# VH-VL binders against q96il0: the designs that were tried, part 115

Target 1, 167 residues: q96il0
Amino acid sequence: APERGAERRDTAPSGVSRFCPPRKSCHDWIGPPDKYSNLRPVHFYIPENESPLEQKLRKLRQETQEWNQQFWANQNLTFSKEKEEFIHSRLKTKGLGLRTESGQKATLNAEEMADFYKEFLSKNFQKHMYYNRDWYKRNFAITFFMGKVALERIWNKLKQKQKKRSN
Below, E stands for the ipSAE of ESMFold2; O stands for the ipSAE of OpenDDE; V2 stands for 0.75 times the mean of E and O plus 0.25 times the DockQ between their complexes.

## First folded at step 4 (VH-VL)

Design a4 (framework fv_ebronucimab; at its last look DockQ between E and O 0.03; V2 from the best seeds 0.00; counts 0 for: pae E 13.7 > 2, placed apart)
Fold by OpenDDE, look of step 4:
Structure a4 (fold): chain C 167 residues (1-167), chain A 120 residues (1-120), chain B 111 residues (1-111)
Amino acid sequence: as target 1 above (167 residues)
Amino acid sequence: EVQLVESGGGLVQPGRSLRLSCAASGFTFSSYSMNWVRQAPGKGLEWVSYISSSGGSTSYADSVQGRFTISRDNGKNSLYLQMNSLRAEDTALYFCARDTEYGSWSFDYWGQGTMVTVSS
Amino acid sequence: QSELTQPRSVSGSPGQSVTISCTGTSSNIGAGYDVHWYQQHPGKAPKLLISDNSNRPSGVPDRFSGSKSGNTASLTISGLQAEDEADYYCQSYDSSLDAYVFGTGTDVTVL
């Protein structure tokens, strides 16, 4: 019985770009684009006196970032793989080699590639719909928590001012 | 309907390993963070481990740190707990629990649990 | 592991009100982290009863209410019914442990 080669699903290594900001940073840092997702990771600053609400917001932002990184890394890999397969298949059908006479990678024309893009988008439509829905939910939640944190900070400032007036 | 079904529990000797699984259905698994919570016989609830929706972030209780590994396969709607170096104190019913909405650090759905018994 | 402190048992007659306390520390409830409550019937999985101190999920009766003050949270069951006989657990987050923490649990008995 032929050993069915376990297709190593090249899962994009969850290697969040180990962008390490300077230790003394008091603000969020934006890293270089990730090689797989092409998204720029944000390293979130952690205040010394982070409130529970601020922590919740930070964690939610971090999780959302990780979620986005993973989604786009996988999508880009899938896209690249399917694109290459499509090109190879079409070239083979045309009786063309993978390389031109000049040694360059053989490419398809814009019309043929348009068919690929259309098919790819159609095939992944539902996946993109779910992504968009989740993206909106996450960002709505983040915005909501940002509002709460802002209110908390205002309230804390007011309390501090009152205490200073009473002394 | 949201369903979580734990499996992989059983009787094991101390020092052995066991892998628990949780099969999720009825919701977009990849959108939710997941947890393991355990309950020793006749005891209270104890949080064991957390994993983010993407699997990029994990956390563990001190009692299991370095011995247990939480993981997930979003393509299979599955959560896992690899338990190594099992101890008698790890004897418990292990629940798979879903995080509630974003930013809520509560658990809105639970499985029925799978029993792990560590005994010589 | 730091557990939130609950009374071991609470009892009441049908129609009465009972209150379960959940006492934390400066690193969890006292730090301002939200408290959640779970109901667990014998041989059943826990069910979320109250989230975010006082929020009732869909399907939870209005006789259940939650509150939080200082380092203590409270679950009140008004109009106690026979079906309310169960174990109740509070849950929060502890910043010192970077972990979720549960209460010791309270057995509620309907007399």
Scores: ipSAE 0.816, ipTM 0.933, lowest interface PAE 0.6, mean pLDDT 92
Fold by ESMFold2, look of step 4:
Structure a4 (fold): chain C 167 residues (1-167), chain A 120 residues (1-120), chain B 111 residues (1-111)
Amino acid sequence: as target 1 above (167 residues)
Amino acid sequence: EVQLVESGGGLVQPGRSLRLSCAASGFTFSSYSMNWVRQAPGKGLEWVSYISSSGGSTSYADSVQGRFTISRDNGKNSLYLQMNSLRAEDTALYFCARDTEYGSWSFDYWGQGTMVTVSS
Amino acid sequence: QSELTQPRSVSGSPGQSVTISCTGTSSNIGAGYDVHWYQQHPGKAPKLLISDNSNRPSGVPDRFSGSKSGNTASLTISGLQAEDEADYYCQSYDSSLDAYVFGTGTDVTVL
């Protein structure tokens, strides 16, 4: 699955791009996947006459993205680090080097790795449960305000002559 | 073009306060984490403080913890550093620096800096 | 308050290669966090030179290259030119401090 932790990177591939949103965009922009979190960031458009309700929705979405990006960046790095440390420790106990005689990275089979996955799951189970709870809470709030913004826009459309920003 | 312009530096006595400002333009300020980095005269770079894009998370170097407060106003495209209980060791050129988009954790744009001198 | 160790100075003649080391600990480079490099000319703000250990931003000459292994990162300047005379800083993240950390800085002199 896409939630697998980032592999340790001794040499980053050339061509990992930085996305820079246009200064005067009229739309939200979705950038490439973040290197550490593996999530695509959204760059939010701020209209000239943003209503208080629209502002609240935008802030909530931005805060939620920041929280989500930080959580997964940290989890991916922690997983990769702890996996390599476990492999190193087990190889040391077996009297083996970090690379095979052919130069390939030494690994453990799935059965040997079972202890790592069990420990990692146990250590992080409660953290992920709190993450899931907070994720649902945040998404419920966002959905609620999206509904309120939609009603506000319909209401404004019905109350007076339609005027658009390009007008 | 991305621009970061610091202001608010000056000469101040130990124990006093200063407030630094950084005006940002040419990018969507609310999408980027921001940092303060300082450089004492003739010395190297020292990271001072971080603030997340929404302002919900902050971090500080041990040397300034409890004395400095970073803040931002995304509506005004402005970053701030409130510096209380200033010490001679805080004398430095203070840079506003943009954190790269999520994941790199490097500083891709820097201002020109504003000088803070703390002396008796 | 730098946590990363760099040599104080490095020198070379034009056309030579120089390498700057950056050594960290198990809580920063050794924990797998990337290393970034900055170039600072006298009286100027730092400029991002290398990101993510080896990525070269647009406008940075091909003669700059970076690598990382274990607790140590390296910046190599191949084909040294007069304009490369500057201070160079490495930077990473330290999880135990919850802080960005810079190297001590290296003064590169072109002889």
Scores: ipSAE 0.000, ipTM 0.528, lowest interface PAE 13.7, mean pLDDT 81
ESMFold2 (binder alone), look of step 4: mean pLDDT 93; pTM 0.948

Design a5 (framework fv_ebronucimab; at its last look DockQ between E and O 0.03; V2 from the best seeds 0.00; counts 0 for: pae E 7.6 > 2, placed apart)
Fold by OpenDDE, look of step 4:
Structure a5 (fold): chain C 167 residues (1-167), chain A 120 residues (1-120), chain B 111 residues (1-111)
Amino acid sequence: as target 1 above (167 residues)
Amino acid sequence: EVQLVESGGGLVQPGRSLRLSCAASGFTFSSYGMNWVRQAPGKGLEWVSYISSSGGRTSYADSVQGRFTISRDNGKNSLYLQMNSLRAEDTALYFCARDTEYGSWSFDYWGQGTMVTVSS
Amino acid sequence: QSELTQPRSVSGSPGQSVTISCTGTSSNIGAGYDVHWYQQHPGKAPKLLISDNSNRPSGVPDRFSGSKSGNTASLTISGLQAEDEADYYCQSYESSLDAYVFGTGTDVTVL
């Protein structure tokens, strides 16, 4: 019985959407939005004859995606937590309960929430600046490698045409 | 200045466990892939493990696969290597090494290493 | 474990040029993966010397140059200096193992 080579199941980190593209897909697939980051994950196609440059590009894209997913998942969690704490603290200060007389979740008015958003943005400004800087660096690198891969593909096509003319 | 400082090395008996740590400073730790590389006394360099910037991807050398676990805490700027079922052959100076900026599969910064000795 | 093959030692006089070879296989260097070079002085951590076959990081002297052809990469040290006495390691990637691979190392001696 031929020993079925153990497909190293890339154990998707526990938080990545279990979206599995069809096995016969020759294209990148976009999954549903992640429940934490709200970003749509991309499942990258792996060609049978993937070049080292194509592999580098794919890995860089994958790592960048994971980085983005983690950043936004954490950011959204932090935002939700701080928002809830802010609402609770303000309601308490007003002597109001967490629920209205009708049993609905008590909310703050738009003006009070504007203060929260302003404070949250101010507090996280530096974090967002670092994120943006790194995002641009990563995307620049991706674009650079995309260019290299494109050139490699052109060169390979030209070589194949020359070989066909020589035979 | 970029700094990597390894710790947690020591003398252990075969079959025991040890956890190494690497404290990173002087750069945005969460932006870089990290590696463990080891060097046995009087021997060459051996790559041990890799972890992506987010921690979502890991890779291991065959020699340590199933025994070692790489992890990171980006909030603490720390890299870890949990070493289980240690063997005499695991005796080495263990370096943490940073990936060079995006797309280069090289290591641009190294710690000074922490010595692990496995001896009965 | 897959290792890249290097000469055990290379020696030269001050001012001479020396070349260190790094031979891989069709699954690493020969597959088109880049080669990187490290310098290690005794009792020190490795230092990146050459990246991506021929790229010199900032602070690396121009007397160091890298090249790659087929399954073999080469590090050339021109105008050898006493401070160049160190161990040198090449490094690449093995796709079948999803692993980085180092060379066996070369001891460079300045005579």
Scores: ipSAE 0.413, ipTM 0.792, lowest interface PAE 1.6, mean pLDDT 89
Fold by ESMFold2, look of step 4:
Structure a5 (fold): chain C 167 residues (1-167), chain A 120 residues (1-120), chain B 111 residues (1-111)
Amino acid sequence: as target 1 above (167 residues)
Amino acid sequence: EVQLVESGGGLVQPGRSLRLSCAASGFTFSSYGMNWVRQAPGKGLEWVSYISSSGGRTSYADSVQGRFTISRDNGKNSLYLQMNSLRAEDTALYFCARDTEYGSWSFDYWGQGTMVTVSS
Amino acid sequence: QSELTQPRSVSGSPGQSVTISCTGTSSNIGAGYDVHWYQQHPGKAPKLLISDNSNRPSGVPDRFSGSKSGNTASLTISGLQAEDEADYYCQSYESSLDAYVFGTGTDVTVL
């Protein structure tokens, strides 16, 4: 399932993480959340003896991650822009300014914001429906290839046992 | 120390092709997106092309779309730019630059560039 | 065709402050994409000077600072020094083209 929306949590100061990918990592590793997508990328290890089937699985996982990162980067920025536009429009209709007397950005209450969420979902319904369809297709394909890799590894172990007995 | 070294530039006639290479060292090449950026003599920087860390996603400036192809070989730590149907306006110093694609979307390390001259 | 607008040149005397603007549109800076700044000395490759609007990478003097508001980003050089004489470029992402975009460049002259 997609990452639950980070936009529904307290805003934290944005900052550059101290992220430095390992030069010679022998394992997959997880980086800090991407600034725009808010998803943590996996950095995939490429072993020297990777089979063609293992390579296909790894590339499929990489491609799926890249696709997912791009989609959510775009959607999160669109969401933030449209949220601000909605708030500004509703404040204008109420005759209120964009900032409170304390200088903070004026906001709407949760009931008022529910209208925004409904409008956003309605406007983006088809886009999110196609995203969900493609997400499930990609994850089914990944799971299928994970099974094929697992069977390949079991078969190779059986083949090696047979070879040892015949030697 | 991160190092990027471009090569393959030269003098070519319009309509011909040229292939640029960028050799990367000092970092895990397969973890980073890569870019080509060019600078015509006496002019500013122009972004040319992007390729994701896996090579699965690419993007191109409108001025080169359909003529240039970015690619990479993560096994050789190498980035490439195939430039077809070259025009005089493609004359520039071509830099490769490392992208932080899952971070700041900026170019944190640059090569020194390789010069491409398209004679008319 | 998309590019970010910068002044062609800015000058100042040593010790003064200069500010370079970088103006985009609602499909790049105004869409929420951050602005990054590069310094390029003559005959040299560009170097990342400011990332994420205001972050100074390691090794960048603290006299360089950046900010962003609306469709416009700014780079400020406080206490201008002779070594700051260079070309400066802003860069962001243009969502309508799925493309990175540079500013037109600013030649900073130290008088």
Scores: ipSAE 0.029, ipTM 0.663, lowest interface PAE 7.6, mean pLDDT 84
ESMFold2 (binder alone), look of step 4: mean pLDDT 93; pTM 0.951

Design a6 (framework fv_ebronucimab; at its last look DockQ between E and O 0.52; V2 from the best seeds 0.00; counts 0 for: pae E 4.5 > 2)
Fold by ESMFold2, look of step 4:
Structure a6 (fold): chain C 167 residues (1-167), chain A 120 residues (1-120), chain B 111 residues (1-111)
Amino acid sequence: as target 1 above (167 residues)
Amino acid sequence: EVQLVESGGGLVQPGRSLRLSCAASGFTFSSYGMNWVRQAPGKGLEWVSYISSSGGSTSYADSVQGRFTISRDNGKNSLYLQMNSLRAEDTALYFCARDQDYGNWAFDIWGQGTMVTVSS
Amino acid sequence: QSELTQPRSVSGSPGQSVTISCTGTSSNIGAGYDVHWYQQHPGKAPKLLISDNSNRPSGVPDRFSGSKSGNTASLTISGLQAEDEADYYCQSYDSSLDAYVFGTGTDVTVL
């Protein structure tokens, strides 16, 4: 399972469900958790003098965020759908109705649900391994470009200071 | 065995619509950004449109903005180009081209193209 | 409308070197965006030849090399062979158009 499971849940203060960044922000902003993926989106700042390297980094971060959001939204839907299908199938093979005599939705016990969890993990193993590989590859690329951007900014600032000292 | 196969080209009158498809095989389609590139008869290459690996980011050349729509279905390993309000200047061989989102903006795999002819 | 400028044609004898220039503007190559090169034989799809100014993808012969300086990128074919007769296109990104841009294309003739 991804390390980002429970960490993606939002602890934001009350009243921030309609979070909007300032109009002319010079910083990235983190929004509230997405309903379907449970991940917090980042709203990226675009500086007026963005270098090609800075643009590559920003675009890679934006597209990685969207890729991650789509993956988890799809996985949450798949988990919910397959869980209900498993429950319905097991109830039908046992000759039981979808609801109890009191009208409540019929459920399976923990031992029966363990079969679902084992089957789900087995069916989705390759998909999650490909996701983890791609996530690490994207994260390494992002980190590498962040380092290059930091060096570019340091050298530009030092160049400006050296020019002023020569004047 | 990595390949892209375009289809859906043909002869169409100005003002009409046409939908192109690109079938991908031999690679994980959902990991790659995709492009459409066209080449008018006897002319050079012109970039048309881009879509990110997840489909959430798109961009278009000014010449097609508002008329063409790029889309993808990662479940079907397919890329699409909906072309509306076609003009004679849209006549070209249309290529599907693969890109990688990891900061490589080069087009490393191309299809053979599908011909679109717009004439009255 | 912003295109990268290439010579229409270059030619060379077998075994010689030819160089194709690709000149951009301050919104593309001059801004520092990378340049990629494609080879296209008649009736064929383009093939990626050089990426990121100078990187050769797997399967591209060592005789192809690329460089970039200022507003200009260059593709050099050393030891020209008959099979190198084709059209060559450079490509970059243009920030003012927010678009990928191709060069005008160069027809390479092997004499």
Scores: ipSAE 0.287, ipTM 0.706, lowest interface PAE 4.5, mean pLDDT 84
Fold by OpenDDE, look of step 4:
Structure a6 (fold): chain C 167 residues (1-167), chain A 120 residues (1-120), chain B 111 residues (1-111)
Amino acid sequence: as target 1 above (167 residues)
Amino acid sequence: EVQLVESGGGLVQPGRSLRLSCAASGFTFSSYGMNWVRQAPGKGLEWVSYISSSGGSTSYADSVQGRFTISRDNGKNSLYLQMNSLRAEDTALYFCARDQDYGNWAFDIWGQGTMVTVSS
Amino acid sequence: QSELTQPRSVSGSPGQSVTISCTGTSSNIGAGYDVHWYQQHPGKAPKLLISDNSNRPSGVPDRFSGSKSGNTASLTISGLQAEDEADYYCQSYDSSLDAYVFGTGTDVTVL
């Protein structure tokens, strides 16, 4: 019985963005685009007196970022793999080599590639629907917590002003 | 129905390793943070570990730090806890628990637990 | 691990009100982190009873209420029923430990 080679699902390495902001930074930093997801990671600043609400917001933003990075890294990998497979398959069917006479990678025409894109989108439609739903839920939650944090900051400023007036 | 089912518990000797699994069903597993919580016989609840929805972030209780590893496979709707260097004090019923919502740190769904006994 | 402090046991007669306290520190409840409550019947998994200090999930009776003040949270069970006999645990987050923390648990007995 031929040992079915366990297709090592090349899971995109959880590319922890190696972007390290300067240690003395008092703001969020945006890193270069990740090589797999093509998304720019954000390094979130942690205030010295971070409130519980601020912490919740920060963690939620971080987790959402990680979620996005992973999703797009996997999608891009899948897309690239399937695209290459499609090209190879079509070239083979045409009796064409993988390289042109000039030594360049043989490519398919725009019409043939359009078929690939259509098929790819159709195949991944449900996955994209779930992504979009979750994206909206996450961003709604983030926005909600941003509002709460803003209110908390306003309240704290008002309390400080009252204390200064009473002294 | 939303359900979590733990497995992999058993009797092990001190210093050995065990891997727990939690199978999720009835919800979008990849959308939720997941936790392990344990309860020693006749004792209270103790949080053990957390993993974010994507698996990019993890945290551990001090009691298990460096010995336990939480992981997940969202494609299989599964949560795991690799337990190494097991000790007698690790004897407990181990629950997997789901975070309630984004930014909410309550656990709304629990499994029935799997028993881990560490004994010589 | 720093546990939240709960009374070991609380008892009441049917129809009475009982209150369970959960006392934390400046790094958890006192820092402003939310408190959640769980009910656990013997041989059963914990069930979320109260979230975010006072929010009742769907299916939780209105006789259960939560509050928080300072470094102490409270769970009140009004109109105590026989089915309320269980262990109750509070839970929060501790910033000093970067960990979730549970209370020591309270055994509620209906007399």
Scores: ipSAE 0.727, ipTM 0.894, lowest interface PAE 0.7, mean pLDDT 91
ESMFold2 (binder alone), look of step 4: mean pLDDT 92; pTM 0.946

Design a7 (framework fv_ebronucimab; at its last look DockQ between E and O 0.31; V2 from the best seeds 0.00; counts 0 for: pae E 2.7 > 2)
Fold by OpenDDE, look of step 4:
Structure a7 (fold): chain C 167 residues (1-167), chain A 120 residues (1-120), chain B 111 residues (1-111)
Amino acid sequence: as target 1 above (167 residues)
Amino acid sequence: EVQLVESGGGLVQPGRSLRLSCAASGFTFSSYGMNWVRQAPGKGLEWVSYISSSGGSTSYADSVQGRFTISRDNGKNSLYLQMNSLRAEDTALYFCARGTEFGDWSFDYWGQGTMVTVSS
Amino acid sequence: QSELTQPRSVSGSPGQSVTISCTGTSSNIGAGYDVHWYQQHPGKAPKLLISDNSNRPSGVPDRFSGSKSGNTASLTISGLQAEDEADYYCQSYDSSLDAYVFGTGTDVTVL
C-alpha cells in the first residue's frame, strides 16, 4: 500500500508581526504589511490606567486582528499554491515547459487564468461566507464595546467635574 | 450540541512529559478562545492556560509558566496542552473549557476532564 | 496564585435563601472586572451559572442571582432545592497576574 505522503499542510507560520513600536508611544501604531497576509498590523496602545472595559475592547481588537491575519495568510498561501499547481498542470497538458525560450516563467493567458479564478472562488465560497459572517460579528462586538468605553469615559469625566465642584 | 472531550491523561513520573488533547464539536471552534482548567483531587478549580481563537495569543498561570505549552489546530477542531517537567503538584483533573466568542472572560462549556497523575 | 476568597461552606433548609460571597482585591473584582459563577456537582464538570456579575445563561433557574459591589461579589440562591447541593466557584480576572482567578469554592449543603 503506497504510503500516502502526509501532505504537510504548510500552515502559514503564525507570524506575530515583529513590528515593535517605540516604547514611549502613547498611540496605536500601524506596521508595514505582513509578508503573508498583506495586512497592516496595528499595535494597540495600553493606557497606564486602562479600565477593565478598555482592556476587554483592546483584547477583542487584538484577537480579531490576529484572526484576520491568520485567515488571509492562509488564504494567500493556498491561493498561491493552487495557482502555481494550476499553471503547471495546464502547461504540462499543452506540452509546454515551465520556462519560455527566453528563460522567463511560462504563464497562461488571461482566459485560462479566468477559469482558475472562477474555480478557486467557487471552491472557497463557503469559507469566505463564514469569514464574512464572523467578520461582521466581531466588528459588531468591537463597535459595541467602543460605545461602552465611550460612555464610561463620559461618566468618569462627569464624576470628576462634580468632585471638583464640591471641593 | 457543544461538546468538548479531553484525552491523553494518565500516570506519569515526575520530570516526564505528557500531551493532553481536547476534541471540540458542535460549534465553530476557530471562533472561540480556549482554556485549560485543572482541579486537584478534593481541591478547587485552577486556571492553567488560555489560547486565542487564532492561536496568536497565549497565557499561562505562573505555576505552569515555562513548562506547559498550549496550542490548537483549528482544522482539526483540537486543543492541546503539552506538559513538560511534570511535578506532583500537577496531579489534577484537566478540563478543556471554552471561552466566550468575544472575550467576556467566562467559560461557558466544559469537558468532562482527563485525569493526570504525577507520582514516583 | 491569588485566589478569590469564598466561605468554605454554606447550608440552608429547602425553600430558604442562601448567599455565597466572593471577595477579591483591587487587582481583580475591585478593579472592576466581572465575576462569573460556576456550579459543580460531585464528579461532574463545572457549569456556568452566572456570567458578567448577574447574567443568567439559558437553562439556569431564576432562583440564582448574582451581584457585585466593591471588592465583593455575591451569589444568592433563593428557594433552595435539594438539587442545588454542589460546590460553587466564583471566577474573575486579575490584572496584576494577567490571569484568570477562581474562588476557593463553597460547598452548599441542603439540610
Scores: ipSAE 0.487, ipTM 0.807, lowest interface PAE 1.3, mean pLDDT 90
Fold by ESMFold2, look of step 4:
Structure a7 (fold): chain C 167 residues (1-167), chain A 120 residues (1-120), chain B 111 residues (1-111)
Amino acid sequence: as target 1 above (167 residues)
Amino acid sequence: EVQLVESGGGLVQPGRSLRLSCAASGFTFSSYGMNWVRQAPGKGLEWVSYISSSGGSTSYADSVQGRFTISRDNGKNSLYLQMNSLRAEDTALYFCARGTEFGDWSFDYWGQGTMVTVSS
Amino acid sequence: QSELTQPRSVSGSPGQSVTISCTGTSSNIGAGYDVHWYQQHPGKAPKLLISDNSNRPSGVPDRFSGSKSGNTASLTISGLQAEDEADYYCQSYDSSLDAYVFGTGTDVTVL
């Protein structure tokens, strides 16, 4: 992917963290939890002498983080929305109010809520199965590139020692 | 079967706007970065713009920066290009192109393109 | 702006081998960025032919091969066939432009 800069503050989709680490930092930064996904974004350091392979690894990690945060932000919102709708529907069917006498939100007992959790898992089973498959594929790719970067760095150190012995 | 179908091209006068669409099918659209690539009549390929799988990161060729806006709707499996302040030099066949799984280092599937002609 | 340089055209007889060069600069191929190749028949969309310098995607005939050394990438078509008559483009990434860049294109003619 083309990279115009290390930060995309104004182009981020809804629900993505706006945290921006110091530009001159020599280390990766872990930002605060995103309020929708509950995941902490990593803001990756871009070294001055980043190789093309190191750039591929960094972009792959950035893309995977972005993909993962978007999935869980969407799932968390869907879960919360459907949970409230289920509770409201069942309370209305039983002729009960949405609030208790104390003003707190009325809720359902554990057995009644078990119906919701079973329905939600069943409806989303295939989506989560494909998410898990893609998550493992992305982590395999990241591990593979980490290995390639490690080998590249070892090779570069050996070339530097060979050059110094020749000088 | 992966399919990408572009639409929204046409004849337009300089300074006007067009919005291109690309309908995707046969793959998990939300897992892939997407690109626009154009080809002027009788000329070679030119990369135009990129958008990440979630839409959180975008980039543009210098020739279109500030005039074109790439976007996507993962719920509709659709990619868009809003082209403002069109110039004669923007005349081209515009392709929708998919990045590879796990990155966008090559363009592994292409649509057939939609023609944009900017002429007074 | 940076474009990758390709010969304007190459030609060969059926069964012959042809090679297309793709020459970049120190901000793209010379910096170590991978090169990809696309085939485009007249009136058709480009098709990915070679990725990551030498990887052949599924469905691409084994007569197509790619390599990269230094500032130059090469696409070789061994055993040229009539259906190989098309335009061929190389593509890489340019760090100074922060952009993808394509080659100038090569028209392959089968005699």
Scores: ipSAE 0.428, ipTM 0.739, lowest interface PAE 2.7, mean pLDDT 84
ESMFold2 (binder alone), look of step 4: mean pLDDT 92; pTM 0.944

